# Designs tried in a protein design chat: VH-VL binders against q9fz32. Part 30

Target 1, 221 residues: q9fz32
Amino acid sequence: MALYCRDTLIIIFQKLTVADLARASCVCKVWNSVATEDDLVVSAFTAPWRIKELVGRPASVSFWRDNGIWKFAISHRICRGDSVTSLAVKYAVQVMDIKRLNNMMSDHGIYSRDRLLIPISNPEILANTTCYVELDKYAKREVAVLYLEGAPKREQPVPGTNQQSNLSADGKRRLIESLRRSMQVDDGTALYYLAIAEGDPRSALSEFSADLRWERQAGLN
Short names: E, the ipSAE of ESMFold2; O, the ipSAE of OpenDDE; V2, 0.75 times the mean of E and O plus 0.25 times the DockQ between their complexes.

## First folded at step 13 (VH-VL; framework fv_ogalvibart)

Design v5 (at its last look DockQ between E and O 0.03; V2 from the best seeds 0.00; counts 0 for: pae O 5.6 > 2, placed apart)
Fold by OpenDDE, look of step 13:
Structure v5 (fold): chain C 221 residues (1-221), chain A 124 residues (1-124), chain B 107 residues (1-107)
Amino acid sequence: as target 1 above (221 residues)
Amino acid sequence: QVQLVESGGGVVQPGRSLRLSCAASGFTFSDYDMHWVRQAPGKGLEWVAVIWYDGRDKYYADSVTGRFTISRDNSKNTLYLQMNSLRAEDTAVYYCARELGYSSDYYEGYMDVWGQGTLVTVSS
Amino acid sequence: DIQMTQSPSTLSASVGDRVTITCRASQSIRSWLAWFQQKPGKAPKLLIYKASSLESGVPSRFSGSGSGTEFTLTISSLQPDDFATYYCQQYDSYPLTFGQGTKVEIK
């Protein structure tokens, strides 16, 4: 009986890891309802890193399943004179890790970008910080981003506005085209991901990326 | 008739700049993503860059990143490639190509129309 | 980057022959593969898109097949006009990449 009490469950679940919450969510409807609470999940995600605040929400639930240090990155705005090598030195990380995180094949790619994501070598840097959940178009994944110089400028599109319902036919077309271009898929596939993302193109991209990763890991591709 | 016509090619010294143009006709230029593809003499095809139909998003091959800039003027139905810091290895015929978007209510995303190309020679 | 590998690099054949060119991708590109024909001094011409769809105006002797990582272009009966270089291209993801080409020459 105690395990069906919401308050009791909350107390217990507050001590669980994100992975355990995920498992708990599969036990029953009641457990699911508690284990999937946003505040609980966010707390479980941030607690190991002592993150003060997590801004934004991922489009994919899979985001929470991986709570490794690689889920986090520093946002570095590219400046004159920056190179992947110089940044590696600056942040005490490996060049290859920067390149991998940003899907860079060459160092020249840095000049076409406004920012690079820098992997985090020291998890202590996350302590008492604010991290922002973002979909990075180059990394093709959702990342918890740390800004060392302050909050990102508002120009980042706010994830999660179900804009699908308010889009004109032309707007919808453009959206589908945009997704098609980004995902390199057909309309049907783009629409599928858009639908599961409830009309959020960023979420759609995130889901798509997650699926691709899964497929690769599973050897299906 | 759908047509793409490249221009601006020529002989240039290393380190110099050159701007290529691609004039589009016979279709609504502003509805299509556009590409540059190059081919070195006697070699295969190499993708260079793409620009979205609205000019907002651009992607480049690593080999040209930081040196080349793709742009477009939809009011003039013209695609551009600004090439800076040219190198000998940039010597090629440069083609502009249209990416077909929607066909029969499906977005396809392949290059269906190509220009005749313009030769760029980078030599000392 | 996705590497596209064509085979063979050169193919000698006679008119009337069945010709097959293969293209391999370093990773799955699903069906996002195009085949191009290029004649000397000319721009590439699209033959096949989406691995197996014949472009309008292209003779039916051309066909494409495959998915994932393995693709083939087939010319059922080679015609004099078909002597050219053929390229596969993936448009699954950026950067777009081409095979190295296959030159079909007269035997």
Scores: ipSAE 0.023, ipTM 0.539, lowest interface PAE 5.6, mean pLDDT 87
Fold by ESMFold2, look of step 13:
Structure v5 (fold): chain C 221 residues (1-221), chain A 124 residues (1-124), chain B 107 residues (1-107)
Amino acid sequence: as target 1 above (221 residues)
Amino acid sequence: QVQLVESGGGVVQPGRSLRLSCAASGFTFSDYDMHWVRQAPGKGLEWVAVIWYDGRDKYYADSVTGRFTISRDNSKNTLYLQMNSLRAEDTAVYYCARELGYSSDYYEGYMDVWGQGTLVTVSS
Amino acid sequence: DIQMTQSPSTLSASVGDRVTITCRASQSIRSWLAWFQQKPGKAPKLLIYKASSLESGVPSRFSGSGSGTEFTLTISSLQPDDFATYYCQQYDSYPLTFGQGTKVEIK
């Protein structure tokens, strides 16, 4: 029958939205097979935003059912002096939307992370880009992430990462507690400064002291 | 039981200062963003300020910016509002309120628990 | 700043009546809207969050609806405990803003 022919279904389904593909997948086994094909699903997901390529696979099948703008985010590398307020101004977004997107909690301050998700204020920024499907553990969501800089390749070692650290879990715990006590900060803050100091506690303390002086000079907290 | 108790209200002359306190109990205070909301006699509610859980992120209504300072001491479970350069228009009952961070697993940010309020009267 | 406009300002009703209060936002707030009840001399009490979700312990005769710029609080069968002033409040963005209030009075 014509409505069971795979070639005919592919032609029809490649024109459907993600919502319509989801409906088609519930009709019968043949329609389900075609409507759930990766190529069709990815194309329907990316087409409204004119995204060039979507890299990575979500763990959740429900990821594909909704491709509204809030499914996408900019991955911003956190630098000295960043605040939620300054980032909201920089990206022309609301502070409340940054807070909600990232599920900001007391467990971790902004400086305990290396990246922060930024909502997309202008969807045109997505056109002709490569986005990466990632599970952000702090935001507790799978997002299609845009890196405005060069994206790191997750399977390739990145020079300057902490891959040369051989400290045992016990040694790292003792080091973190020592830094936490010396700097009078939480574990997340101690880890942040240890990371930017490449695992050297003397450099971490020096960098913390410099940041504290800079914050006082700039009128920050 | 979750409870918020405001104190420090009173009668004060225009141009003077006053400091309000809000004592929190029954929950982990350092996990929650906290608000001040005021209500002039016979009038509606007006949001005044918020301070985030970390004590550093603070936002104010335009009517109080530069005059009021919100702060918190997480070791004492206490929220503060320092009110400087008081005006007659600042006369109100001042409430503190807790922001609920999550519904299920996702941050939502609505105010769910309110204190009883403390009256501030600014008159010559 | 997002202005919230409630109507009516005052509403006279009898026990058992269906009561409808409207709240309009000056720009889209999506569904980030809460409704509060306040009785004289008391602090506000949360009724509804996210436009339509009932807070724990709120009777099912209260319901909220709407999205974008138009929102409605409905009390399906008014009870004596429901005579109060009702406020809507957007929490889409700072500064947070309230409607002017709607006083529900005994007819």
Scores: ipSAE 0.488, ipTM 0.802, lowest interface PAE 2.7, mean pLDDT 84
ESMFold2 (binder alone), look of step 13: mean pLDDT 91; pTM 0.935

Design v6 (at its last look DockQ between E and O 0.02; V2 from the best seeds 0.00; counts 0 for: pae O 7.2 > 2, placed apart)
Fold by OpenDDE, look of step 13:
Structure v6 (fold): chain C 221 residues (1-221), chain A 124 residues (1-124), chain B 107 residues (1-107)
Amino acid sequence: as target 1 above (221 residues)
Amino acid sequence: QVQLVESGGGVVQPGRSLRLSCAASGFTFSDYDMHWVRQAPGKGLEWVAVIWYDGYDKYYADSVTGRFTISRDNSKNTLYLQMNSLRAEDTAVYYCARELAYSSDYYEGYMDVWGQGTLVTVSS
Amino acid sequence: DIQMTQSPSTLSASVGDRVTITCRASQSIRSWLAWFQQKPGKAPKLLIYKASSLESGVPSRFSGSGSGTEFTLTISSLQPDDFATYYCQQYDSYPFTFGQGTKVEIK
């Protein structure tokens, strides 16, 4: 009888890991109703890291299932003089981990971006912090983002609004310039491929390359 | 009306410093990259420096690197060129010019509007 | 640095003449080329951008062509107001660079 009491379940479930909550949600409707409560899930997600607050909600429930350190990242605004190497040193992480997290094609890709996500090597940095759940367009995943300099300025896409992460004007310009150089095309063409790639420069380059191959095969060039 | 007005030119001795200003009006200054271009008397045009619309990125010609500093104040719609360690070869009319930095639909990237210039003379 | 070479340095022509000025880049600049007109004591005026696009307000007698490393400015019928110095400029990459100029003078 006690296991069907909502209040009792809440008390018990507050002590569960995210994984255990997920399992509990499969037991019965009553357990599901409690185990899927947003407050419980958020608490279970943040508790191991001693995170003070989690802002935003993921679009995918699978976000909660992975509560590893790799779920978190530092938002680093790119400054003049930054390189992937310098940032790796600064944050005491591996260059490759930065590249992987951000799906970087080259080290030079840093200049086409407004920010980089930096993997977290020391989990203690998350203690008593506010993390923001964001869908990063470059990482192509939802990440709990830590801002070391304070809350993200309002211009950052609110998590959950399909707002195409509008690259800042500067980011867009840099991206266009980078693509223009890489593709050796005009700005219009670069913009076209960027648009069809939904803002993903890798995809844009891939599409461009595919078209070039097709043109060559078709004898159009 | 779109207008750029340079000021601060004059006669200065070698090794001295001078600061030029360019006042912008009639357009959204913060949407444009700003350039300095100079022209020595009787000679051609020489690109000097650019500052991007947000003031973050700056590029210089090799001839002025380490001596000149380009800056801007978007709140005042003003572009600046701090010139240090001036040389005789820096003698020129200095023009400011705008370049559209960002468009939602298309990136153009050319300098379309120029000021009338201000003369800098470096002489002993 | 990308070097821009104009030819000729000086051109003598009459009103009504077809005038052609050439600009060569030391490397490909694709279409990132502008043409400017400058009259004595005046600031440069943009005529053509992106190698062939006519700036607003510029007479249709001006035209630009070319891509890569070779570019041309053409005045189909020279007018009295067209006697000036013309400059090509690449804006493909920093530093931006200008040609040495072409002076169009009256014959």
Scores: ipSAE 0.015, ipTM 0.550, lowest interface PAE 7.2, mean pLDDT 87
Fold by ESMFold2, look of step 13:
Structure v6 (fold): chain C 221 residues (1-221), chain A 124 residues (1-124), chain B 107 residues (1-107)
Amino acid sequence: as target 1 above (221 residues)
Amino acid sequence: QVQLVESGGGVVQPGRSLRLSCAASGFTFSDYDMHWVRQAPGKGLEWVAVIWYDGYDKYYADSVTGRFTISRDNSKNTLYLQMNSLRAEDTAVYYCARELAYSSDYYEGYMDVWGQGTLVTVSS
Amino acid sequence: DIQMTQSPSTLSASVGDRVTITCRASQSIRSWLAWFQQKPGKAPKLLIYKASSLESGVPSRFSGSGSGTEFTLTISSLQPDDFATYYCQQYDSYPFTFGQGTKVEIK
């Protein structure tokens, strides 16, 4: 009886890692329902790092499946005179890790943006902080970001516009789900192709189809 | 077809200078980071330098720091290596290589296309 | 600098043999390792990146594994075209460094 009671399952699942929650969600319908509840998933995601609060919700369910340190980053406001080398020294990280995290390319140079993601060298900086879930255009994925100087001002809902804000968030989730079904891939892969297509679903599908032809010829999965 | 062709190798005396060129074709050169890698006769590979797509971010092996300068001219699709104060141990085949800027989900930084190399011999 | 050490330095094998080459890093490079094949008088050719991902056009008989400090390249059934020198290369941090090479020769 206890294994089918939702309150008892919640208590048990609250202590599971994100990996164990994913496994539990595959057992049966009741376990799936409990293991995928938003508050439980957020708690499992944040607990290993002792994060105080996670603000914002990802468009993709797969965001929750991995809470490795690379899921998190410092959002550094770019100042005059900053270079990748100087920031690597400042934050005690490797230049290559900044390059990789931000996909540093001709369209992604340091001064083409207001903020740069910095890898976390010491995970203890996450403890008792607020992190914000953001889709980073340059990293091409959702990242839980930490603002050391405090988060930038964010637009608040205005009466009569909450419908548009809800549709935008729901629209993004539905778009990713539609692409996921069409491409037969996970949400992270769908989000990747949507990002390189600048939000255009037809372009995203075209890019994927081209990559799939290449993958079949190369023998890749 | 993506191609890299090195040139400018030859025989030079120690202490002299030499400039290598690498002509790129078949891809948008300005989108890619570029590397020089060398191989002494009968020896293994040694990374020499990289220049990022922007032409300003440059990193060197300790063995060549202060003596070699990597550069690029994106309008001519050409990568350069200026080699000053040459030593006998700089004798090698010099390859240019393209770093893949985009492959799957993230920028990974591996060298996917190589030229056939140009021989530099430093001997008196 | 990160030292990369390959073993063996030379290996004799016959067509059809399973060949394993090991590469060890002096410190963790996570999974930032590539494998290259080089034939005499030719430029290196990329086989594997990110420790285990096959480059386009590389036959499936090649596979890579490992993370941290120990990595392997495996050729499941050696073919005549596979007699060459193989290099591992870390690209975790500058300066990038290569192993000394493993020459695979016909027995």
Scores: ipSAE 0.387, ipTM 0.761, lowest interface PAE 3.1, mean pLDDT 82
ESMFold2 (binder alone), look of step 13: mean pLDDT 91; pTM 0.933

## First folded at step 14 (VH-VL; framework fv_ogalvibart)

Design w1 (at its last look DockQ between E and O 0.02; V2 from the best seeds 0.00; counts 0 for: pae O 11.8 > 2, placed apart)
Fold by OpenDDE, look of step 14:
Structure w1 (fold): chain C 221 residues (1-221), chain A 124 residues (1-124), chain B 107 residues (1-107)
Amino acid sequence: as target 1 above (221 residues)
Amino acid sequence: QVQLVESGGGVVQPGRSLRLSCAASGFTFSDYDMHWVRQAPGKGLEWVAVIWYDGRNKYYADSVTGRFTISRDNSKNTLYLQMNSLRAEDTAVYYCARELGYSSDWYEGYMDVWGQGTLVTVSS
Amino acid sequence: DIQMTQSPSTLSASVGDRVTITCRASQSIRSWLAWFQQKPGKAPKLLIYKASSLESGVPSRFSGSGSGTEFTLTISSLQPDDFATYYCQQYDSYPYTFGQGTKVEIK
């Protein structure tokens, strides 16, 4: 009888892991109703890491099922002078882990991005912090993101040609391809430079060239 | 009929300048990127330069960078190659070729039509 | 720069022979490869684009294959008109680069 009391269930379920909550949700309708409560799930997800607050909600329920350390990342805003290597050193992580998390094929792509996600090696950094659930376009997954410098600024420029170029889809594709070939970069990088150039390929190339020159001068290449 | 006709070739001394022209006809010139490709006597093909359909972007081979300038006049359907500081190694038949630009919705760009070429000889 | 290497440099064959020319890229160029035929005193003529697409008007005895770094041009049955020099070209990245050429000559 006691197991049908909502209050009792809540008390018990507050001590469960996310995985156990998931199992509990399959027992019966009453258990399901309690085990799927947002507050309980969030608490179960954050508790092992002593996270103070989780902002945002994932689009997929599967997000909650895996609460490993790899679910979390530090948001690092890219500045001139940054390299994957320098960031690896800064955050005491491996270069390859940064690249893998961000789906980076080459180092040249770093300047085409506003931020890099940095894997977390020390879980203690999450204690008493606020993490934000975000879908990262480069990582192509939902990640609980830690911002060390404060709350994320909403205006992350989405690299995209907001200019309604009267170009057909095929025309746009050809343009991107042309830039890709010209710059000898991937599509993402080409798109980035095109976006910052407001759709002007000449300006895009100019910006790219400037960055390359800077990299060479800085000894990054 | 689609046609490219190069002109302006000749014999010049080292250090001199020469300007090549390529007249296009039979197609919408402004839809195509235009290339120069050269071939030294008895040798293979060497890409020289490209200018995009809109004339905004230009790329050059390292061998001609700083010496050659590619340009176009879409109102005249003409491609140009200004060659300065000519060297003996610049001796070649120079071909112009078209490649569909991004304004085309149907095909990916490749060099499908070539002119017959014009001979440039740099000799003392 | 992407280097294109053709093999062989010279090929002697007879009419009716199957001829294969190979082109290797120093790095992956995906399918951005073209084949050209050139006869003495003439401009290059496009045969194949995007590695395997036959240009309009080109005889079906010509075919291209490959992707990435390895490419082949095949003439299924060599005709008298096919004795020429053939070039591969990558147009994946600037600068565009050509192979050194393969001269197909009569045996």
Scores: ipSAE 0.000, ipTM 0.538, lowest interface PAE 11.8, mean pLDDT 86
Fold by ESMFold2, look of step 14:
Structure w1 (fold): chain C 221 residues (1-221), chain A 124 residues (1-124), chain B 107 residues (1-107)
Amino acid sequence: as target 1 above (221 residues)
Amino acid sequence: QVQLVESGGGVVQPGRSLRLSCAASGFTFSDYDMHWVRQAPGKGLEWVAVIWYDGRNKYYADSVTGRFTISRDNSKNTLYLQMNSLRAEDTAVYYCARELGYSSDWYEGYMDVWGQGTLVTVSS
Amino acid sequence: DIQMTQSPSTLSASVGDRVTITCRASQSIRSWLAWFQQKPGKAPKLLIYKASSLESGVPSRFSGSGSGTEFTLTISSLQPDDFATYYCQQYDSYPYTFGQGTKVEIK
């Protein structure tokens, strides 16, 4: 029964890597809900690098599954006189890694671009910084980018959206309390099953009972 | 049919110069980085140089830096290697090779197509 | 420069044998390794890229494995067409470097 307590799962999952969160999201419906929470996922993604803030949301959910150093890059503003060779020296990185990260294609060089992605050679540069989730047109991938000079024009993040309910807030609270007592779970878990059931308390209880039977059969206590 | 054909090899004296050409066909030459690789008789392969698609970025093996110049003419679909101050150890078959740039939105960077080579012999 | 060391230098095998060739890098090249086949008087032919990916048109009896500093080319059942010299090549960074080659010859 404790495995369905949302507050307990949040405490446990806060310590997991992005890979372990992905595994946890496949166990059952309540684990999936907790393991895919925005705050938890962002925290797991940023914690190894001690990033202060991650601005923006990726279009692809697969973005969160890998937070290796290559997911991050410096966004360098191209200045007159820059070359791939001079930038490799400036940032102490290999020319080939700049080439690969940016999919350097026929466009008559770097001067057709405003910015170029630079690999992170020293991960400590990420600590206590703000990174921005961007889809880079040339790299054709979503990257968490660092602007050493500050972002020149900030892109507005895509915020989360609240779902609608058929009940008033007061009626919803009473329903959640009733479900919590009936299922012997916390408010977060009761809310999860109510959301799965589209606001129908009978369906919520049915889904919980089915998950509990599966957990007992699988030897999870 | 993707094809690379080298030419310009021959016998030259040490200290002299030679220019190799590589004619490309069957693909959009200006989209690809190009390499020269050589093989001395009875020996293994040695990378010589690369020039990127735009003709601006060039990198060389230490053994040829300052003596060889890689270049390209995208309007003629032709890769060149200008070989100055030739030495006996430059004797080799010289291959041009194409670098594949894309594989499903990913830059790969491996040499996928090679010419048949042109022999350069440096002897007195 | 990244030194690539192949072993063995020469390998004698019969048709049908499983053949393995090892390539070691002097520093990590992650997975940026290619394998080439070369027959006498011919240009090299790409077999494997990115350590384990099979090039189009190459028979499935060829496979590659490894990452970091140690890599292996395997021919699961040697065919008459496979007697050749094989080279590994790193393309992690310039200058690209090749192993010394492994000649696979008929017993």
Scores: ipSAE 0.352, ipTM 0.741, lowest interface PAE 4.0, mean pLDDT 83
ESMFold2 (binder alone), look of step 14: mean pLDDT 91; pTM 0.933

